# Miniprotein binders against a2bj90: the designs that were tried, part 3

Target 1, 235 residues: a2bj90
Amino acid sequence: MSRSARRKTSALNTVLRVVEVFASIQGEGPFTGTYSVFVRLAGCNLRCPFCDTRYAWSLEAGKPLGVEELVEEIARYEPSLVVITGGEPLLQRHPLNSLVEGLESLGLRVQLETNGILPAPARDEQLWRVYHVVSPKDVPVRVPGAKLHPSWVDYARATGRAWFKFLVANEQHVREVAEYVAKLGIPRSRVYIMPLTPEKLDMKELLELHSRIASLAVKWRLNFSPRLHLLVQLP

## First folded at step 38 (miniprotein)

Design p2
Fold by ESMFold2, fold request of step 39:
Structure p2 (fold): chain B 235 residues (1-235), chain A 119 residues (1-119)
Amino acid sequence: as target 1 above (235 residues)
Amino acid sequence: SEEEVLRRVYLLAYRAWEAKDPEEVIKIIEELARLAEESKDPYLVQWIIWMLAYVARYAKDEELVVEIIRVLARLAEESKDPELVEEIIKELQEVAQEAKDEELVEKIREVLRRLKEES
């Protein structure tokens, strides 16, 4: 990890509003099972009724942290993956690009989680080079204000670094996801369906829901995402 | 709190998606309607309207669909928010497009005419 790379730009001196930083396992999507450090940024442009992280909705829920300090904190965990999540991380786009630059200068792999309302990265952004898991919230259960920005489909095709993940509870939901992604031209290889959990389920119920959604993924020829952290009881 | 009510609406909606008995769904619809009528949060009301319309579009039980149409119409008639009324009109139009029964479509069309005249 070259410390001299940090002197190439002054961007590492910017500030992010951060709710929490913690180590765990990435439990969802294409990187499931990876030892990760999660950076939860404050602020969201949605108020999803099914949100598990409502405490991150307000920008004021985050504490201001300098990007350079945050990079060093993350690095001490020695993660295999840095997951930037939130709220909606792209609400803090400018300092987020600075964070990504710092993490990449240390050779750390980065994945962003986004609801896809704000545009995909431009080629000249540091975010262009990282992985993205995009979770549109206008299907199957529509959330007010949600609309996938079309640039995410173009970005996925151009870079191969974006996947699309949808919460589903039943086969009607899966049918709607399938119709939606077909209309937008999103290939099935880029699509994950994931169990939408209603309330705290016991382990048997949670496994049964996973089995049901996984069977639907096979039937509809879509990728399946678990919520692995729930199954193994990690944060 | 606003977050607590939003969570309750989510849990009710989830039960409606999973319920096999139309009578159970009707009870849930009635509770969602009361929450919408009591709420001053336009985000919550809009989400409830979309949830009701969603159930109506995919329900196979005609009595359930008719009940949802009545609830949506009542919400529109009692509202002083023109944007909410227009949203309900839009959702009723979508329900009519998904309906297979011509008699049901005519019932929805009659409600739409009434809502448009009152507006």
Scores: ipSAE 0.299, ipTM 0.695, lowest interface PAE 3.9, mean pLDDT 88
Fold by OpenDDE base, last read:
Structure p2 (fold): chain B 235 residues (1-235), chain A 119 residues (1-119)
Amino acid sequence: as target 1 above (235 residues)
Amino acid sequence: SEEEVLRRVYLLAYRAWEAKDPEEVIKIIEELARLAEESKDPYLVQWIIWMLAYVARYAKDEELVVEIIRVLARLAEESKDPELVEEIIKELQEVAQEAKDEELVEKIREVLRRLKEES
């Protein structure tokens, strides 16, 4: 391999396409209420009809940022958690491992948000060490081309650092989730149901939807994830 | 590695969604079909089929839909897996139900007849 090819491969491992970096409260999943810096990566391998971040679907929607510069930017916020989200963060897996290494070297906790289509981290990846919230799009929302990669179940079992957050609109969806996680052998303690908000709801409608889905979570003995940031009007 | 192949497939699918040139999309579909034919990963093959069917369902270009139907038919005919053939038949039936063009629906029905007679 020529010196030019090695320089191009090294540059690809140190640059991320980033849509936005902002501080807020984690509104979803097991880390709800945590003061967090969000890193929204560009590019997605899905086109969910209910996606609230459609502007992140294109890789071109992101600016190229160096991993070192991004670590320094994140560190200035003094976050209790770094949330890597986007379209699909694992499309940028190689530079994302370098980002995780940099953040962990500063003692920062990292949580990934993923759709679970791409394979779970391997033991030799820096991503193996972080927390993952997997949001499957096959069940119950049946997004075309979505299927949970089986390695996420194995990763969850091996590490205890994965949770599964399912989007639900009604009791039928909650039933389908309960059957699906039972079939896959996913412990109910690792399962969250979250309100599906396909349209912009007013605050009253949003609260009613949260109440209804939370009641279903209790009935079906599943964890509930709010959309807390929407309820408290944070990013 | 299986992971590298899967990543390549997702990057190709991503490029197909961002492509403005129908000829580029066709080349990507052909490469995805080749990757499905060469794949020993049933998850990858299944994902490619679902992605192709999804593009066909939402494509406005009838030529692109016809090409995807041909690719899906080829994948079914070359497949020795009855479950995969049934899945392709199901996806093609869904594409036919959502299609507004009667000529396109009839082309899909012709392919579906052929696949059911060969199964």
Scores: ipSAE 0.016, ipTM 0.306, lowest interface PAE 7.3, mean pLDDT 86
Fold by OpenDDE base, last read:
Structure p2 (fold): chain B 235 residues (1-235), chain A 119 residues (1-119)
Amino acid sequence: as target 1 above (235 residues)
Amino acid sequence: SEEEVLRRVYLLAYRAWEAKDPEEVIKIIEELARLAEESKDPYLVQWIIWMLAYVARYAKDEELVVEIIRVLARLAEESKDPELVEEIIKELQEVAQEAKDEELVEKIREVLRRLKEES
């Protein structure tokens, strides 16, 4: 490999396309309530009609940022957790491993949000060490092209660092989730159901939806994920 | 191509979600219905049905909900596929369970009766 090819490959592994970096409270999943820095990466392999971050779908929506610069920016917030989200963060897997290495070197905890279509981290990836919240889009919401990669089940079993967060609107969706996770051998303790929130809900409607889905979580013996940031009007 | 159809469906679904004008949403619904009728991909058809039912569950405009129900009923009646009819019946039952308006629930029940008698 020529010195030019190595420089191009090294530069590609150290630059992320980032939409935004902001501090807030993690509103979703097992880390709900945690003071977090959110790193929203650009690009997604899906086009979910219910997506709240559609502006992140294009890779062009993100600015190129160096991993070192991004680590320094994140560190200034003194976060209790770094949440890597976006469209689909694993589309930028190589520089994302470098980012995780940098963040872990500072003793920062990292949590990834992913749609689970792309393979889980391998043991030799830095991503193997972090927490993952996998949000499948095949069940119950049946987004075309969405399929949970089987390696996420294996990763969850091997590490205990994965949770599965399903979007649900009703009891039938919760049933489908329960059947799906049973079929895959995912422990119910690793499963969260979260309200599928359309845009334009008022606070009363949002609370009613949360109450309904939370009651279904209890009935079906699943964990509940709020949309806490929406309830408390944080980003 | 199947990919181009999928992209078009996603774009239409996105526009329907962002739309402020009910008439624009109705046009999008009819175009999605047409794409479902023309589709040879049962997964795409199921996704369109699910998306339509999703919009119906969260629509504040009763006229829009009625139009979605009409479109779903048409898709079921024109479909000679028992699996598609069952899926539409299932989605309409869910919409009826979540609907707070009694008149709307009764309209859905009437459609459901018709679809079950024809199946």
Scores: ipSAE 0.018, ipTM 0.305, lowest interface PAE 6.2, mean pLDDT 86
Fold by OpenDDE base, fold request of step 39:
Structure p2 (fold): chain B 235 residues (1-235), chain A 119 residues (1-119)
Amino acid sequence: as target 1 above (235 residues)
Amino acid sequence: SEEEVLRRVYLLAYRAWEAKDPEEVIKIIEELARLAEESKDPYLVQWIIWMLAYVARYAKDEELVVEIIRVLARLAEESKDPELVEEIIKELQEVAQEAKDEELVEKIREVLRRLKEES
């Protein structure tokens, strides 16, 4: 993203395009089981064929919300964590830094979900202080244009506040992830594999898939991320 | 529909990624460019630009890289959107920094000069 594309999408440093705000349990990654408020931002720089949130791809799918109003809305839920997700939250980087500042001022913990294509936070950004779960789309799923920005590896090493969550369907995908993270110098303790779930799995198929991928995580000595919210039928 | 265009862009992008024939990849790039020109979704257009620039950075075939640069230049010139032009300029600058071939770097610099003079 150019500096100008960042400037027009953030023409108001105080307004976010928000698809939805809801309370649930964080079902994925290092914060699995945490009572969380989810803020789904509009707009994505990818169009993943397996995306379960396609309605968030357009910036126009979001309503404009003021940062202050959004902080107050989030605070009413008394969350143990605020999860900022969307399409790609870092498309709204400027007002997102303002949101993080507001949430941190209330003592709220913040976790960002990102595809890792855009650069990691710089030291002067409020986003530098929060937790990040990076979900690369280059490996193993090979979404074009989804290359992990190298600054995320550096950010993870410098701060200890980043984890990498990879979507996998089979053992070949797990192998590709293991090779990729080894090549990048990402510690295995920071790597999660998560089931790639088609939209139409029944509960039996979903459990069987979780069992299979969890067994592969043990075999390959990687962390396992469930889709816990799907297993417990939460948003 | 925007969804049909997105689906088509994906199918084309995956086909290009699996394609071993440079001529097939060029045809897919041209079709992706056409879909970007016809698209009213600025994020789809931006995604196509990023995808093309990504392929250009990793392509070993110089002819393919030259064709991607030509397509990106055309998209910039036709859009007349200063933001899109600035995005393309940025992506082309990144491609030029990663390029090892001096002749290719010079071609990218020539396109970059033209796009900056027209912006």
Scores: ipSAE 0.015, ipTM 0.346, lowest interface PAE 6.4, mean pLDDT 86
Fold by OpenDDE base, last read:
Structure p2 (fold): chain B 235 residues (1-235), chain A 119 residues (1-119)
Amino acid sequence: as target 1 above (235 residues)
Amino acid sequence: SEEEVLRRVYLLAYRAWEAKDPEEVIKIIEELARLAEESKDPYLVQWIIWMLAYVARYAKDEELVVEIIRVLARLAEESKDPELVEEIIKELQEVAQEAKDEELVEKIREVLRRLKEES
């Protein structure tokens, strides 16, 4: 391997395409209410019709940022959690492992948001150590190309650092989720249902939807994820 | 099945991204191109185009970038779908903006001119 090839691979591992970096409250999943810095990565392997971050689908929506510079930027916010999100963050897996290493070296907690199509972290990856919220798009919403990679179930079992967040609009969707997680052997304690919010809901409609889905979560003995940021009008 | 094709496409795309051998990457690009040409799923085709453009933006091998540009141009010319052509034009414009090599930028601009004249 020439010195040029080693320098070429090192540069690919140190730059991320980043859409935005901002501080807010984590509105979703097991870390709801946590003061967080969000790192929205560019690029997605899906085109979900209900996506609220369509501007992140293209990699060109992101600017190239060095991992070291990004770690310094994140650290200035003094976050209780770093949330790595985007389109699909695992499309930038190599530089993302370098980012996680940098953040962990500062003692920062990291949570990844992923659609679960890509394989779970391997034991030798820095991503193995962080928290993951997997949001499958196959069940119940049946997005084309969405399929949960089976390694996420194994990762969840091995580490206890994965949760599964499903988008639901009605009781039939909740039933399909309950059957799916039972078939996969995912414990209910690791399962969240979250309201599927169509575009242009007013606050009254949004609250009513949250109430309905929360009641279904209780009925089906599943965890409920709000979309808290929408309810409190934060990013 | 369409699902099996999608899985294969994803696996190929990831192999291309992890590949250390340029010849292996070229084979994967040609297979992705073939899968796009054979696909009746517009989402799959759009995803392949996006992935090819992604590899082109991050490719440090000029020959690889040139091959991806040729493949994208071929896909645009063969599809006869105005929306797909517009998407490919957009992706190629962005590859050209990020390219540091003036000769490469000019090659992309030439392809872009051709695609815009045929649309």
Scores: ipSAE 0.027, ipTM 0.372, lowest interface PAE 4.2, mean pLDDT 87

Design p2
Fold by ESMFold2, last read:
Structure p2 (fold): chain B 235 residues (1-235), chain A 119 residues (1-119)
Amino acid sequence: as target 1 above (235 residues)
Amino acid sequence: SEEEVLRRVYLLAYRAWEAKDPEEVIKIIEELARLAEESKDPYLVQWIIWMLAYVARYAKDEELVVEIIRVLARLAEESKDPELVEEIIKELQEVAQEAKDEELVEKIREVLRRLKEES
């Protein structure tokens, strides 16, 4: 017997608290426009006033799903990208590494979204090999307790698999982002600025805000991230 | 309800960042102050304090900055939470660093002296 019965049994016993799984377009960051399956994990270590997914803050908001079952569900969508988001996915780090292992064994490309408070992946974690979009919450709109862990900058340099995304509403915000990333040694090529939107903007307001922030991205030589899913009215 | 209050605070903050009329911002600041005074959630209060200080650091209208300093001072003087008072002191120090007007800086220093004697 050479089959990994122990590993199969272990995967069946590994559980994630999941709020929702759905197919859509990745609307933000370096993979904008990619047909994706989103896995929103429950629990967050922050309560950002500007959060647009507050329903995921409590761990109790998620339903327990086995990792193996979740991998099979995701695979049925035939995604070009699997986006793991939340709350804060790294609060469920151990079963998350199991999920990543399962997804990568099927050749599925994985991106994690994180607020960067918990440390970047270690070299021996499955998460080491996936893409990360890190959204620090201590700049420009400071959230108490939201200090970026310094290992994310080291991880980005070592692997080239991390980008940093910042919500901004105006040029003063962009200036603060530029100063922040310069102090940390994060190169401009790894930095995205994205519109900070109030809830319930109409389409005209959304387009105007996107145009303003995109113009600032060009002016400051930073990458621009849309919120494309809002513009095209997808979840 | 906590989620609804956080959403209201965020929308008020967003309006304050985008408002062109200092009178509108003063009304928003008064609303945020009342929410902070009524709240038992220290996280919400801390964020409101940060938001008020942020507006003060970058406001062009001196009357608006003076009103924010007055509100922050009142919140600190009425608070029994030493961590909250220390946060307000920290934020007022940052406002003073950004201030260009000598009279404004002296007003902030006066408030800081009072708050530090009480903390």
Scores: ipSAE 0.260, ipTM 0.667, lowest interface PAE 4.3, mean pLDDT 87
Fold by ESMFold2, last read:
Structure p2 (fold): chain B 235 residues (1-235), chain A 119 residues (1-119)
Amino acid sequence: as target 1 above (235 residues)
Amino acid sequence: SEEEVLRRVYLLAYRAWEAKDPEEVIKIIEELARLAEESKDPYLVQWIIWMLAYVARYAKDEELVVEIIRVLARLAEESKDPELVEEIIKELQEVAQEAKDEELVEKIREVLRRLKEES
């Protein structure tokens, strides 16, 4: 085998451990409302008490899928956005870069969701060019082991491709988020606060919580993120 | 399962953030303490400690803060994990820094002295 053919063959055989692939609406953050395909990767470096996707914590929860086959599966949905989530997707960084390469070669837009513990993409990574929604878990409800890697702030400033999203339940939480982002130099235009839901709420309670957090977002001059998929009962 | 306990802890914490009645919060604090004492999962115990300390720092009700201090002291005294004890000491120091009542500050300092001598 030629050197070039060998390298191409190994990249095409890269494997991701994937929990699920499904079509829905992006319900959170700056791309709220976009017809999306979600790719949930297995494995997480946190065990957040408020996590809605605990079934993705173990790397063993995912089944191995080849990157090329996954790209073809995603493409069949004709998505407006591909959302890579998990667990923590950056735990599978190398094959994830291969997936992004395949998706971008087809002209598909990609967004990654990350807890920001692992460093932001380097310029020589395929991930450098995708959009990122970073959800630090050390404020306001801090989680053991959580710490935002400082490179994410630099990456956001350099590329304009990252936003920061925080779960909040009340005004004290919002105050802490505001202090945190100010200390780190994260501009308000890149910050979203989003309702922290305790568990399944009825629709009235869910709407009241959204109204409360949205009002706080206006008061504190921060962006508001709904959890739109919960409001419209989509996965 | 440990996941069910984690969910229970989260629901209790959420109720504590929403509650207006200090008596309700005290009941939640005792339930969290019981869960921490029964748990073999250091992750759950550490998170409970952080939630208790969080409530203590922002509570306006002195009886609630005293109860939390008592619970944190008990957890530290019964622990064999030096990292857990050190975390509790750190959190109690932060509660003392934010307290405005000198009697309360002295109660916390007394607990801190005992915990540091036993560590």
Scores: ipSAE 0.253, ipTM 0.667, lowest interface PAE 4.2, mean pLDDT 88
Fold by OpenDDE base, fold request of step 39:
Parts: C-alpha cells; structure tokens; sequence
Structure p2 (fold): chain B 235 residues (1-235), chain A 119 residues (1-119)
C-alpha cells in the first residue's frame, strides 16, 4: 500500500455524514430530561409522512465529518448523554461504531435512536455497548417498507439496553402496540408510547394530546414518552 | 435518486433476510451487487457490503454463504477503491470468524489471501 492509499482507507470507517450537532434536553423515551448532545446523521431508509426531520433524509444533506473531530466537538459540551439520531443512523454503521468507541473512551454515555429496520448490533460491534431506543414504524403507523427486525427483541432481552418507542395517535393505536409487543414477547416495561404529533399543533392542543396519550399509557400499562422538547420549546 | 437507491437496497436486503428460498436470496444478492457496482456513493456501497456480510454470517445455507463470498470477492476485484477492498476484507474476516464449517472457513481464507495479494 502506498502512503496515499493508507490515508484513504481511514476515511470510510472514520467519516460520518452529519446534518447537525446541537445541545438540548432529551425530550423522548427513557432518558427524557437528560442534558444531551444530539448528532443528527444524514440519510434515511424510510419516508415517514409525519417525519419532523425530512431535511435529514438524503445522505447528501450531511457534511462529511471526521470521527475524531466529532468526538472532540461533542466532548466540549460536557453532555450527560450523546444521542445519535438522524434519518437512520445505522445506515452509517461502520463509522458510527468508530464514533461510539471514541465517545466511550471519554466515558460518555451514548444512546442511539433507530427505526429498528436494520439489524441490532452484533456482540463485536461498539454499538452493542450503547443504549438503543427503537422506534418501529410498522406498528401502528404502517409506514411503507417499515418492519421491525427481530434481532432487536433478542438484543433487548440479552442486554437490557433497548427500549421500544411507538408513535400513537389514539386508543386503537395503543391497542395495536399492546398486541404487537405481546406477540413479540417484548416486556411492557420496555415499551413506550409517544404522541404522534401532526403538523401545526398549538401549545394547548399539544398539551391535550399529551394528556390523552399519557392516560392511555396508564390504562394499557405502558410507559409514556413525552415530546418534552416541544413542550418546553427546545430543539 | 440516492434516496430511491438506498430504499431499494434496504428492501432487497430485508427480503434476502426473510427469504427461505436460496434461489431467491441469490437473485437478491446479485441485485445488491449490481447496485453496489453502479453506486457513486461510498457510504451506500459500504452499507451493501455490510448487509451482504450480515446475511452471510446468519445464513443457514452454506451455498448461500459461498455465493455472498463470491459476490464480495468480485466487488473487491472490480473495485479501484482501496478503501472498498479493505472493507470487504474486513467483513470477510468477520464472516470467517463466525463460520462453524471448516471447509467454508478455508474457502473464505483463500479468497482473503487472494484479495490481500492483489491489494
């Protein structure tokens, strides 16, 4: 290998296409209220009609950033959690494993947000060590092409580091989620229901929706995920 | 569009994982290989390679694993990108480590030797 070839080989495993990096409060799932740095990766394998981050769908929407540089940038925020999100972060699996390795070397906790379509981390991946919030898009919202990969159920059982966050708009959706997780053998303790927010809700409507879905969570004995960032007007 | 290609790759890879018929899986693998060859996006190509290697690691059919190895080897040999070749070598090494069949492991090792000698 020439000296030029060695400099290139580092790039595929060490460069991520990143849309944005920002500090905020984790508004969703088991880490709600945590001061977090969000790394929004570019590219998604879905086209959810309700997606709030449509600008991240194309890989081209991301700028190439080196993993080392990104680790240094994240570390400057002194986060209590690093949230890897985007379109679908697992489309950049190899450099994402390198990012996780770098972040863990600094003692930073990492949480992945994934649609659960791609396989769960293997035991040899750095991603196996982190927390995962899997947001299936097959049930109840039936996004075309969405299907939960079964390895996430096995990963959740083996590691205890996965939770399943389902988007729901009504009691029928909550019923479908309850039936689905029962069929898959997912414990209710690992299931979150979250309000499916249509575009253009005012704060009153948003709060009412949260109240309704939270009441359904209690009724169905499921965990509730707020959209806390929307309620407190954070990114 | 890059997005349409990525979605197609995903759907194909998912079908390959669900497929019980080895012949159907082989067709999907060849289509994934074609999409990798036609791709100008190194991240898409890397993702295809990873998915092929993933299917190989979890395949119960040895013939299917052999076909994936052949496809990955072809992609490496046709590639002018040293990064892609290195990634394929890495994935094949992982497949070889997880393989239980000694004959299969030796086939992978032979391919790996060839790819390393050509690089």
Amino acid sequence: as target 1 above (235 residues)
Amino acid sequence: SEEEVLRRVYLLAYRAWEAKDPEEVIKIIEELARLAEESKDPYLVQWIIWMLAYVARYAKDEELVVEIIRVLARLAEESKDPELVEEIIKELQEVAQEAKDEELVEKIREVLRRLKEES
Scores: ipSAE 0.016, ipTM 0.298, lowest interface PAE 7.0, mean pLDDT 86
Fold by OpenDDE base, fold request of step 39:
Structure p2 (fold): chain B 235 residues (1-235), chain A 119 residues (1-119)
Amino acid sequence: as target 1 above (235 residues)
Amino acid sequence: SEEEVLRRVYLLAYRAWEAKDPEEVIKIIEELARLAEESKDPYLVQWIIWMLAYVARYAKDEELVVEIIRVLARLAEESKDPELVEEIIKELQEVAQEAKDEELVEKIREVLRRLKEES
């Protein structure tokens, strides 16, 4: 009688604090326009003044969900991409690796959204295999306590599975981004600039801002990220 | 606040990853251990454990790795939480797999034996 010791995976490694799960279109970065399931994790190490998801800042804002249950929930949407976002998903690194393993076992593509403060995935982590959109908060927006971890540059070089998305409001911000990525040796082909949208822009102002930032992207030879979901009024 | 603690923890972690001085890293480890011991948030404790294990895996200084192993062992023994002990055991096993020094591997194995006997 072979004791299949189903090692009870520690609940700590198999439970995530989840704020919300929803289907929408990826509005930002290299996967813009992709039908996606968004998993918004609870907890953030930053308090960005421009954050649109402030309700996800505390770990207590999330409900504990089992990784297996969450994989099943995600799979029911038949997504073209799973987007792991939140506050900062890498605060829940262990159960997040378990989630990625479960999703990859179903052949689902995964993209992480991170602020890049925490270290990039190690080679032995399931997170090593997924796509990452790193959104630094030290340049140009200078959020207190934000600093890009150097390992993200190395990860991007090693894997080609990372992009860097910077929030910009004007040409000075775009210049600061261009100087910053040049100093770090990040290829321009991996850099996105995205409109920094203040609260309460009307649709006309939002479109004008997109147009201005897109023109700056062309001028500075950087990729442009829209906020497509805001333009098409999706979540 | 939880927010202030999380912010302190990630700043300490970031300093530990950039630190060139082993003595500074040791002080950071001790402070992180204290924050884990004082924490009522299992996710914060988990994150600290992971970070300590991460530093241990990539540390070039064997003395630093030994200190991290001692701290992780203490955290396991003090928590009396079987789930936390299992997590620490997992992380220490990963550290042992990446370790090249046989003496270091044996120290990790000794700790792993102790933690498994107490569980």
Scores: ipSAE 0.018, ipTM 0.294, lowest interface PAE 6.2, mean pLDDT 86
Fold by ESMFold2, fold request of step 39:
Structure p2 (fold): chain B 235 residues (1-235), chain A 119 residues (1-119)
Amino acid sequence: as target 1 above (235 residues)
Amino acid sequence: SEEEVLRRVYLLAYRAWEAKDPEEVIKIIEELARLAEESKDPYLVQWIIWMLAYVARYAKDEELVVEIIRVLARLAEESKDPELVEEIIKELQEVAQEAKDEELVEKIREVLRRLKEES
């Protein structure tokens, strides 16, 4: 093969389909409040009715970016946390591991958001070393095809680097989450419940929903996750 | 568009979860059924089926549960998708397990027998 063709072939595993890169505050889960750069990858293996990032479902929504270029772009923001999200980022697992390698070489802290359908990282993957917030979509509001891969529970126990986050609207939902995590052996300290919002709540309604779900978190001895970015009107 | 229909289904489901009046929920169930019958999107239909079954499992109003069972049976009988029929059968089995009324359980079991013979 020519030198140009070989370079293009070897670069295929270092290209990601990226919808957007932007700075904001992590508004959900254990790292809530952290100044973050979000990398939204294209493609999803689900079409959740409650998804608020539906524009990322199609792989065609993403622009191909080289991993080296992306690392440099992220670094310019000087983030305290890099949040890799999407769609479902693990659909681009191979180049994603390359991105993680580049970010870690700069000492950047990385968090992945995943629906947990694809397996947890293996020990020899760069993804093994980063934090994961896993949002199973088969409870309480079941999405077709959304079965949590059992390796995520093993990964969380082995590494301490995974948490589980569930969207809930009411106490019936919370009860189902509690039963689900108990059955899987997920300790309450690793479980977050977060408000499942309908479309377009005004600020008063949004605060009331947060208060209701937070009260339920206390009642059920689960961690509460806000949707802080909605409360403070950030992307 | 596909996204707009999915959002409408989500809003209807959310209203069904929050509604206090069984008559309001029945209206929502009828609209969800119509959307499922008119849709060519199997993903949307599967989610509507799950939502209907979910409401039936936790409803206190027997008339509401009976209406949902009728809707689910109709969707299964009209479907050419074996995966969808199997999903409805599974969901009806779960509704029967949660039901407290012996007559309701027998109605569900009769529907299940009919659907399994047709499959």
Scores: ipSAE 0.213, ipTM 0.637, lowest interface PAE 4.8, mean pLDDT 87

